# Designs tried in a protein design chat: miniprotein binders against tRNA-specific 2-thiouridylase MnmA (mnmA). Part 19

Target 1, 344 residues: tRNA-specific 2-thiouridylase MnmA (mnmA), of Desulfotalea psychrophila (q6aiz6)
Amino acid sequence: MIKNITGIAMSGGVDSTATAILQKQKGPVLGFFMKLNQPDYETQRDRVSQIAQKLDIKLEIIDLTEEFQEYVLKYFSASYFKGLTPNPCIICNKEIKFGLFQQAILRQGVERIATGHYAQIHKTAAGYQLHKGVDPHKDQSYFLSRLSQEQLAHSIFPLGGMHKGAIYDLVEAHGFHDFRGTESQDVCFLEQDNVVDFLEQTAEFSASSGNIVMNDGKILGKHKGLHRYTVGQRRGLGISYPVPLYVINLDVKNNNVIVGENEQLFHKTMAISDIHWISQPEREDLLHASVHIRSTHKGAQASVILKENNRASVIFDEPQRAITPGQFATIYKDTQVLGSGVIL
Below, E stands for the ipSAE of ESMFold2; O stands for the ipSAE of OpenDDE; V2 stands for 0.75 times the mean of E and O plus 0.25 times the DockQ between their complexes.

## First folded at step 11 (miniprotein)

Design b1 (from n3 with R35E L44I L92F; at its last look DockQ between E and O 0.92; V2 from the best seeds 0.80)
Fold by OpenDDE base, look of step 11:
Structure b1 (fold): chain B 344 residues (1-344), chain A 102 residues (1-102)
Amino acid sequence: as target 1 above (344 residues)
Amino acid sequence: SPEELRKKIEELMRLLYEILRELRKLGVDPRAVKEVAELIFELIRLIEKLKKTGDPEYLKELLEILKKILEILKELGNEELAKEIAEAIKEFRELLEKLEEE
């Protein structure tokens, strides 16, 4: 084991570059870049190589293309075809970035991997805690809500205590001036975020046309497959109605897209399953916590009723809009990520 | 009237959230807490269906859940909340009777 070397997950973005700079100041580093299924892989690789060269960091490429297909892309496609809205980034972090990629780095004798995620790890006597990044606009703790204690033990988040502005200042001070105005894509394997085109190119693609219906069963039009719709969607319905209509539910059994008014998107309750705890809550019966129902959600206060088989019932203090099956609900105590489950 | 029903539902919702707040206090039997909370969860979902459909059958189910909550609250010795639930049961029963006569 080469003591004191930190692995750097380098992606060619500002956050990974800042991470590389900060860790290099602390000690010896080794750079790593993931080959997955990026449409622009060659461009990204060249960018990372240039950054690594400028920072005098040895770069190794880890090819996880097949593993990414198996763990992330299949999950992504299969979810949409079941009328669910997946979160591939959560799965990718669990299985790939902090999974197979981390393991590959650790096998080289590196003790820990540093990434540009805006989150914090606190080591306690009871184990590792995951907390929100200090920048509320850049906090990425939601996407890390499925990490194990072991994964956290081998991770470093140098940016978790910093604001995005300070990151730009840092990289610019080191001669990187081209990062301003560049944002990371939400889905790294999609060009222009075109989910529909990606799904329809899959070998498993088989979508049937069905009805767009109101709650009373009134048919308003036809849809071209459930995979094209998500809860809360307004655009692309192709229907005429006196008031704005939204997708309120996907009825997979009847192959219907159910639409309704904005008020019908609000619910006080949801159920979650497949709960993973980063930190097991002390109280096992009823937990009062902040629950985030998607990555962009600010969190809502809720009563979480813990059930058997890693399930829970959630009662929100206030109605929440567009609770979406297949998305992840993350459970917080203040800044601490307790865990996450899949919304049913 | 639909307006009367709406008002009663809103009052009930406030009471249910009060119960949830009280259940989170220390010293309450965890089993009872979980049971009541689950009943409240079911009840809130039922209320949402009732608001959507206006179906009196959901009102019958609502009454049955309230009765279960009442019994647990009595067992817990929370006389105040038990009284409030009992009053709610009475009010919704009267409303159901009116709706069945129409």
Scores: ipSAE 0.768, ipTM 0.914, lowest interface PAE 0.6, mean pLDDT 91
Fold by ESMFold2, look of step 11:
Structure b1 (fold): chain B 344 residues (1-344), chain A 102 residues (1-102)
Amino acid sequence: as target 1 above (344 residues)
Amino acid sequence: SPEELRKKIEELMRLLYEILRELRKLGVDPRAVKEVAELIFELIRLIEKLKKTGDPEYLKELLEILKKILEILKELGNEELAKEIAEAIKEFRELLEKLEEE
C-alpha cells in the first residue's frame, strides 16, 4: 500500500499556503486545486501553480464546475428569488469542498486532506468533534457545521490552533512576502458587492417591481425586485424618511419590502428546520446552548426546543438583531459545534 | 391602558424565562418539557403581535396558551410556578374585559 500522503487543498491564499508549508514539514504531500465557477480562474490557477512550484509540491486540478453550479449556484439564486438570504459557503463546504472534492482526492490514495480552515477537529471515543479555531476573529467553524463524521475523519485543519499574525510570519519565513495586510482569499464565486449583478445575469432571472412599505401599509417608495434586499439592510433603499429605516421583512406574497426602525429588527424567537447534528445532543427535549445566526454573529444563549422532523424552536435569552430567513443557525456547546439548521 | 398592558407583559416575560430555567433542571418526562417550552415559544411570538397591533384578539389567544401551560405545570407538580401562571391568567382576563367593554 502507498505511504500515507497528506492532500493539501490549495487556493492561492495565505491560509492554504501556510497549511501546505506546515504539512510538508510533517511528511509527503500532494496539492489539489478545485476548479469551480471562479471569476478569476486563470489568475488563481497560475498563482496556485506558482506557490506549489516554489514549495516543491505536485499539484493536481479537480474540475467541479458543473457540480458547483448544481449544488451551490442554483441554491444561491433560488434562495434570493424566494426572499431568502442563503449561505453558499456552508453548502459548498458540505457538498463540494469536503464532499466531491475530498472524495476525488481520496480516490488517488490520499488518506487525509488538510485545508486552511480556522477550526479544530478533536477525535474522542464517541467520534469526531468540530471546535472553534483559537483565533476568535478568524474562526470558521460556523461554515463547517454541516460536515459529517466521515468528512471530519478525513480532514486536517492545521491552522485551528494558530492566530492570523503567526500565519503571516510563517509564510514570510518561507519566501512569501506579498500576503501581509490582506484578507485571506477564500473560495468566492462573487466579486465584492455584486450579488445583484450576479443574480440578474442568471439565465432564469425573473423579478418584478413592488412597493417599499411600513408595517401599517404606508407606501414609501418602490423596489426593483426582492432579490436586491436583505433583512437588516439600511443602505440602498432609495427612500426619504425623517429617521433611519431598515429592511424588516421581505413579503413575497405581496411583493413588498417591509421597512421599519432598528428596534423592529430585534426578536427573541426563531424557528429552524433541516437540522444536521455533527454531535448528537445529550437531551432530546430542551437544550441550552450558544446559537449563532450568521457567520459574523457573536453567539447568543438560547433555549433550543428539539422537535420532530429535524426542526427546532429557539428562544434567545436576549433579543437578537436581524434574524434572517435562509441563513443557518449554528448550535454550540462552549467551543464545540453541535450542528446547524436553516432559519425559517 | 397601554402602559398597564406593557407592564403586565414584562412581568409575564420574566415568568416565562423562569419556567424555561426550571424545565432545564427537570429529570422528568421529556415530552412534557417539550410541550411547555413550545407553548412558551408560541406565547412569546403572540406577545410580539399584541405589542405591534394592540389587537385584543391576541389577548384571547394568550389566555388560551396560558391555560395550557397551567395544566401541564400542575401535572408536573410545580405548584409555585402554576400559582404564578394562574395569577397571570387572572390579570390578563381582567385586562381583556376592560378592552372589550371599550
Scores: ipSAE 0.751, ipTM 0.915, lowest interface PAE 1.0, mean pLDDT 88
ESMFold2 (binder alone), look of step 11: mean pLDDT 80; pTM 0.795

Design b2 (from k3 with L44I L92F; at its last look DockQ between E and O 0.91; V2 from the best seeds 0.82)
Fold by ESMFold2, look of step 12:
Structure b2 (fold): chain B 344 residues (1-344), chain A 102 residues (1-102)
Amino acid sequence: as target 1 above (344 residues)
Amino acid sequence: SPEELRKKIEELMRLLYEILRELRKEYGDPRAVKEVAELIFELIRLIEKLKKTGDPEYLKELLEILKKILEILKELGNEELAKEIAEAIKEFRELLEKLKEK
């Protein structure tokens, strides 16, 4: 009679499997898997197909390899040439997973799309709100901070109100006993290490070696390309020095990795640009909010000075370590994501 | 002395954060609020350069920014904070004069 089909984003891991189980209990579902440039595509495809078959879910493959290359890989390459450290998962969520992938799914008559993200969507009189997932160790709201109202309206996050332990119990109760104790396969394929490795394999990508230097210009070693280094990094420098040294800055002009002591990483201020608001702030001038400067950051209270052209100046209540140009600053009110901007 | 400069900078930083807290509580002229807050942002960055280098040119720039903050605080009608900024201006002028003599 009434067709209320929910699309399921399936990726072959425990979270997407739990999502599929939960949604199938509520009504008819159709499974969808993205083909990108992932190195393990065939293995992942086979695993997703086996899970879908066990759950009696029809699976469709949507090929977005060209779009991934156009939107995501070019963004990453351009960012590294500017001495910026990009965030692949935020861009892929905005443009691919909840963009072209979601659009393709909706065109098949599917009403909404469920994914295994640990975040919450709340509908209010003022629109859709994005909130942190209840499991603080699994919360993924940071990576969803650029989603539009339209993208949120078509999304379901069934795991947002759950803890990871309950997810393992759920899938085991449905015959999936091999997820516990293994590396999670629901983690974004585009984490920094995977994207860097993929970029180096692409014929269109190249990077030059250069020097690792102190602020005074003293050469301590050589680096294998600026794209392999992140502000705040200590490991993988391949240098010997009497005290610990950290990446302080990436100097594109001279192709140098600048290193220094830990205290040089702390700053009270940053500027951000290209701000996207999921929920408009209550004031047009100044707000006090929790700001996360990367996904693993605990968040810090700050004064956010709102400027023209979607820019802001940020003054932290306490100094913050390793503020990294090119990453995203995500602005929170308690559990609610207000929006995010690019760190300058 | 370097210790005198450091203590005065610490006192100024506490005052700047006090101003920010007051601006967060007061709704009114958004243009003036944004302007003062942005001047404070610029000043904090300048203070970091001054602490790192000790260069008197940064102290001169600091005084120019403080004067701008003072004028806008008067426009906003905050006499108590304006008086505190005026006192800070006086103190940093005296430090600048001492530095010129050396």
Scores: ipSAE 0.774, ipTM 0.922, lowest interface PAE 0.8, mean pLDDT 87
Fold by OpenDDE base, look of step 11:
Structure b2 (fold): chain B 344 residues (1-344), chain A 102 residues (1-102)
Amino acid sequence: as target 1 above (344 residues)
Amino acid sequence: SPEELRKKIEELMRLLYEILRELRKEYGDPRAVKEVAELIFELIRLIEKLKKTGDPEYLKELLEILKKILEILKELGNEELAKEIAEAIKEFRELLEKLKEK
């Protein structure tokens, strides 16, 4: 192991640039850029190269295009075709960014990888804890909720204790003035607007038209495949009704999109499966925790009933809107990420 | 009446959440705690269906779940909550009988 070298995950964004700056101040660094067959790969590569040059950081490119297709894109497509709404960013972080990419960096003798994520790692006697970033508007701990202890042991989040404003000030102080007004593209390689087009270009694409129905079975129209709809969706239904209707559920068995009023989107209960624990809960029976049902969710207080086979039943204190099968539920104790599961 | 049913359901929901809060505090038999909590989970889902459909058959299922909750609460030694559940069972039974007569 080359002692004291930190790998920097460089993406050309403000957060990765700030991470590179901060970590270089602490010791020797090596830069790494991940190739995932991004539509704008060449532009990104050139940008990262310029940043690395300006910072006097040696840059290496790691190609994970095939692995990204296998672990992330197949999951993404297969989920939609099953009437589930995936979270590819969580999978990408687990399998690619902190998986194969981290491993590739570690094989070069680097001890740890630094990334621009807004989250915190606390080392304890019991292991590594993942905590929210201090900036509540930039917290990315949700997307890291599937990381193992080993992955956390080899990770550094220099920005976890900082606010976004301070990041801009930092990079500007080092001569990077072009980052303001550019939102760091969410690590989702797929723009939401292109999801349908992407799915329809896949070899596995087989969509059948079906009915848009109310809960009483009344047919209101036709849909062009379940993959075009998610729970809580209002747009693109092509139906006329006296009040706003939303997708309430996807009935895969009958190939129906079930629609209803906004009130019908609220539920007090959900079930989750495939729970991964970053930190084991103190109790084996019933937890009181904050549960986030999607990346943009502020968290809701809930009773989490722990079941066998990494399953749980969740009872929210207050009804939650648009609980979506296939999304991840993250379980928090205060700022600590305990774990996450897939919403059924 | 539909209004009477609504009121009773709201009262029951409050009680169920009270039970959940108490189960969080008491470190009783984790197995029993889990069982009660799961029954509450099932019951809340059932109540949501009942509110949506108005089907009296769900009241029968509701009563059966409440009876199971009652027995476990007795085993846990929570006499106060057991008493409240017993009262709820009585009230919903009476309501169910009134609905059958119609």
Scores: ipSAE 0.824, ipTM 0.934, lowest interface PAE 0.6, mean pLDDT 91
ESMFold2, look of step 11: ipSAE 0.738; ipTM 0.910
ESMFold2 (binder alone), look of step 11: mean pLDDT 78; pTM 0.768
ESMFold2 (binder alone), look of step 12: mean pLDDT 77; pTM 0.760
OpenDDE base, look of step 12: ipSAE 0.818; ipTM 0.932

Design b3 (from k3 with L20M; at its last look DockQ between E and O 0.71; V2 from the best seeds 0.00; counts 0 for: pae E 3.2 > 1.5)
Fold by ESMFold2, look of step 11:
Structure b3 (fold): chain B 344 residues (1-344), chain A 102 residues (1-102)
Amino acid sequence: as target 1 above (344 residues)
Amino acid sequence: SPEELRKKIEELMRLLYEIMRELRKEYGDPRAVKEVAELIFELLRLIEKLKKTGDPEYLKELLEILKKILEILKELGNEELAKEIAEAIKELRELLEKLKEK
């Protein structure tokens, strides 16, 4: 008889471990761990190997070090030099975890790959839908908004219908007692602070200093490169001023970090480009939807004016704080992710 | 004068939000609704520039876009909103003339 073997993306954390446990209960599995330029690769590899051994899961290592540098770091470097703040986790999911990694796993004859993401995949006659995970504090659907239909078709998210507390109970029942109260090891090392450090270690990366200025042109200090600053940031500016100041804008043309008071961070409009639809909206001209401008954003009702060349103009019902060029705006209808675009 | 400009801009913004709200409720001719929404998006961005710089040239651009919205609202038969936009145009034009006489 032909058996359906499920691949398991293993990373050494509680979520990937729970995923492996759940999928092994359903049928035969193979474990997969990706090698990148992680500074803690040996430690992480050893942890994943120990978990796989304890669960009696054969583990395969997929080496993506060269591809990682070619596709991800070049993109991030170019974005930062343009004064854009890219989203490491969205790009990692789209291009690495569900891109290069998934492709390598599929080439070994595995049809579907399970990951520990808190999101739901609903198969319909019209295609695959991506929905929020049921645990609102752990939902990761925002980070998956660039996935294609093919990527979703090969994916399984066993944790999407579960709450985090049940995950800890599950792994403890299977002999894993060291996850509670420890830092998660399922987090991608491409967090914003880590990306900046990593870029500066690359020999071909360079940045020029410039001024930290107010809108009226008053110079308050110097910056160490636009790539070190994010819209909405207050700490790390190295300036003194009678009231709190925040990064309002990164001015590439003049190589300036523009700062101002909190009120200047609020805007009702934004433009987005490079829209990717997981599920096409019913109307092609104008839709009213919940738009999330970052992962921690509560979402805001907006009018989304669809334009040519995968662009849109967005008018929020209420002003939104710290709309950041280079980040992704994710468009939701209730729990469903319709798609996302790059904030301009 | 700067206080008068600020107050007129706030009144205009309230009107633009009302128009957007009304357009969502009716969902009439989709192409006309989209065109007005695009013009309102442009107005909101011009208002941000005007508030940031105080440059009355942005007020001239703003008036031209308001005239386009007025035309579309008249074609759609929305006389109440058309009257409100026409009054806003009149008030802002008078304010622009006062600024030029300085």
Scores: ipSAE 0.387, ipTM 0.777, lowest interface PAE 3.2, mean pLDDT 85
Fold by OpenDDE base, look of step 11:
Structure b3 (fold): chain B 344 residues (1-344), chain A 102 residues (1-102)
Amino acid sequence: as target 1 above (344 residues)
Amino acid sequence: SPEELRKKIEELMRLLYEIMRELRKEYGDPRAVKEVAELIFELLRLIEKLKKTGDPEYLKELLEILKKILEILKELGNEELAKEIAEAIKELRELLEKLKEK
């Protein structure tokens, strides 16, 4: 083991650049860039190389293209074809970024990987805790809600205690002035976030047209495949109605898109499965927690009824809008991420 | 009346949330707590269906679940909540009978 070397996950973004700067100030570092079949891979690679050169960091490229296809892209496409809305970033973090990529870095004798995520790791006697980043607008702890104790043990989040403004100031102080106004894409493997075009180019694409229906069974129109719709969607329905209609749910069995008014999007209950615990709950019966039903959700207070086989029933204190099957529910106690499950 | 039903269901929902708040407090048997909480979860889902459809059959199902909750609350020794559930059952039964006569 090369003692005291930190691996840096470099992506060419401001957050990874700031991470590289901060860790280099603490000790020796090695840079790593992940090849995942990004549409703009060559541009990203060149950018990362320039940043690494400017920071005097040795850069290694790790190709995980095939693994990314197997673990993330297949999950992504298969989910939509089942009428589910996936979260590929959560899977990518678990299986690729903190999975195979981390493992590849550790095999080189590096003890830990630093990433530009806005989250915090607290080491306790009981293990590693994952907490929200201090910047509530940049907190990325939701996307890390599937990490194991081992993955956390080998991770560093230097930005978890910082606000985004301070990150810009930091990189600018080190001669990087071109990061302001640049945002990361939501889905790194999609050009212009066009999910539909990506799905229709897959070998498994076999969409059938069906009906757009109200809850009473009234047919309002036709859809061009369930993969084009998600719960809460208003745009692209192609229907005329006196009031705004939204996708309420997808009826895969009957190949129907069910639509309704905005009020029909609100529910007090959901079920979750495949719960992964970062930190085990104190109680085995009932947990009072803040539950986030998507990455952009602010969290809602809920009772989480723990069930067998990593399942739970969730009762929200207040109705929640557009609870979406296939999305992840992340369970928090204050700033601590307890775990996450898949919404059913 | 449909309005009377709506009102009674809203009252029931408030009671169910009160029970849930109490169950969050450390009560003696975690299994019983979990069972009551799961029954409340089922009730809330049935209430959503009832509100959507207006079908009195869902009201019958609600009553059966409420009876189970009542028994567990008695076993837990929460006489106050048991009394409130018993009253809710009574009121909903009366309402169901009125709905059948129509």
Scores: ipSAE 0.773, ipTM 0.913, lowest interface PAE 0.6, mean pLDDT 91
ESMFold2 (binder alone), look of step 11: mean pLDDT 77; pTM 0.756

Design x1 (at its last look DockQ between E and O 0.83; V2 from the best seeds 0.79)
Fold by OpenDDE base, look of step 11:
Structure x1 (fold): chain B 344 residues (1-344), chain A 120 residues (1-120)
Amino acid sequence: as target 1 above (344 residues)
Amino acid sequence: SPEEKLEELRKKIEELMRLLYEILRELRKLGVDPRAVKEVAELIFELIRLIEKLKKELYKLKRTGDPEAVEELIEYLKELLEILKKILEILKELGNEELAKEIAEAIKEFRELLEKLEEE
């Protein structure tokens, strides 16, 4: 292990650039760019190369195109075809960014990887804790809710204690003035394509038409495959009704899209499975926690009843709108990420 | 009137929901038998889900007057009573007499409402 070298995950964005600047001030660094067969890969590569050159950072490219397809894209498409709404970013972080990419970096003799994520790692006697970033508008801890202790041990988040405004000031002070107004996109592989178009181009595409139905079984129309619909969706239903209707559920068994009024989107309960704990809760049976049901959710107070086989029942203090099967529920104690599960 | 009965039932369901959340809050405070706490919490989870179904049927019944909705409502009320009885037993075992009394009162009220619905 070459002592004191930090790997920098460079993407050409403001956050990764700021991370590179901050970490270079602390010691020797090596830059790494991940190739995932991005539609604009060449443009991104050139951008990263220019940034690395300006910062006098040696840049290495790691190709994970095939691995990304296997671990992320297949999961993404398969989920929609099962009537689930996936979160590819959570899977990508677990399997690719902090998985295979991190491992490749560590094999270069680097001790840890620094990324531009807005989250915090606290080392304790009991292990590594993941916490929210201090900027509530930029917090990315939700997307890191599936990381292992080992992955956390080899990670650095220099931006976790900073606000986004301070990041712009930092990079501008170092001669990078073109980052303002540029935001990272939510799904990196869908920049030019919508979800439906992407899915229908997959080899596994086999959608069957079915009925759009009310809760009482009344048929209102036909759908062109369940993969086109998500819980809470209003647009693209092709139905006429006196009041606004929303997708309230996908009935995979009967191949029905169930629609209803906005009030029918609110529920006090959900079930979760495949729970991964970053930090195991002290009380094993009944936990009161803040639960985030999607990346943009502010969190809701809930009672979490832990069950066998990494399952839990969740009772929200207040009804939550558009609880979506396939999404991740992330469980927090204050700023600490305890873990996450898949919503059923 | 049938409408008054349905409104009464709606009110009772709302009261029950408040009680269930009170029980959940109290269970978190009670350093008592973790198994019993878990069991009650699971029953409450099931009951809340059942109440959501009940509310749906009540809403349907109010709008449509569908006799099938009455039958479904009766069945859900029977299930509700069974769950409440289980909760009552555990609360008694835990020694929470106050919450046990409130659940027992709820059972009585819902039984009376069920009987009125079955006579129609």
Scores: ipSAE 0.769, ipTM 0.906, lowest interface PAE 0.6, mean pLDDT 91
Fold by ESMFold2, look of step 11:
Structure x1 (fold): chain B 344 residues (1-344), chain A 120 residues (1-120)
Amino acid sequence: as target 1 above (344 residues)
Amino acid sequence: SPEEKLEELRKKIEELMRLLYEILRELRKLGVDPRAVKEVAELIFELIRLIEKLKKELYKLKRTGDPEAVEELIEYLKELLEILKKILEILKELGNEELAKEIAEAIKEFRELLEKLEEE
């Protein structure tokens, strides 16, 4: 008999479970769970195994522990050394989930991999397009903006056309009643706190305490290491001051967290580098597009000035709050992701 | 008065900002010479960043009266004028006489303000 086998990225959350259900209805599947340095690996493995068993899906474990540690240490350490705030979820998708993991799955003989991401892949004559998921509160296209054409070609996003409420209904109809109130997303493993904890447990990583200061040099407190702070942050500073203060900048040279009032966070301009285009822009000089400076950003209309060496200068129509070096700016045309670059 | 001059500067900065966005809108329509479009747009990017620095020093001067802020304002205004001259030159080469005229007027206005500030 002739078969098309789809790999399922299983993580034990409601989204990956719904993905497995939907894909098994369409044809033969194999489940895959990646082993990294996650501190709760055994619990997660057991949960995924139980789900796979209930769905009658054969589960394979792909061990990427050593490869993941090399990528995490290199990328995040270098970023923090330069005073940049890295984006673990974007890098995880590009290098780990759709990189090392996808490659390992393809070598097992499956043809494509389904994941529980809320985004859409549209195949056109010009190539693959990445589009926002239809549920605006769950859309994850921002985090997928570094994917290559090859990575998209091997990917299936069954949840992209669905709303979160329907996902809960689907898994409950198939006997999974435990997910409401305990939501977990595929990207939560590499949240900033998890990466920081992982790096601090590594003997080679070192960060020192320093001062929390205002622009005039006034010392307001001490910080626990620059890597624990993000531009725009207000809470968790441990300082007292008559008006609200926010992290304005991370000063590596002096090992200072610089704070200031909210108004100091607004800027109309941004420079980006290392641009990756999923879909080439229509013009080589200047375009007007919606630019998102982080996942939770509403998106803002901007003039994007295309420069040599995959760089761009961005002029927003309205000032944007907390533009953060090291994070990614993702460029959209309506629902379509054109590409993304690193904020300078 | 000094306060009146600083308010005049603030108003002219806002007028310039509106003009810069108008030029960006027109550049999106052109596209016939991508190199020139890139050059003008990048000069506008540089100018907007410089304007943010000007606004910061203007706010600092109005709050404190610090003479160092006056010197910084003067230096930024000189740089602003140089960028505007480059934009003017390119707009003339592109044949956009109306926008070139508006930039030329802005240059005149900021040069006059700079002269007033340097007298003090």
Scores: ipSAE 0.792, ipTM 0.922, lowest interface PAE 0.8, mean pLDDT 87
ESMFold2 (binder alone), look of step 11: mean pLDDT 80; pTM 0.809

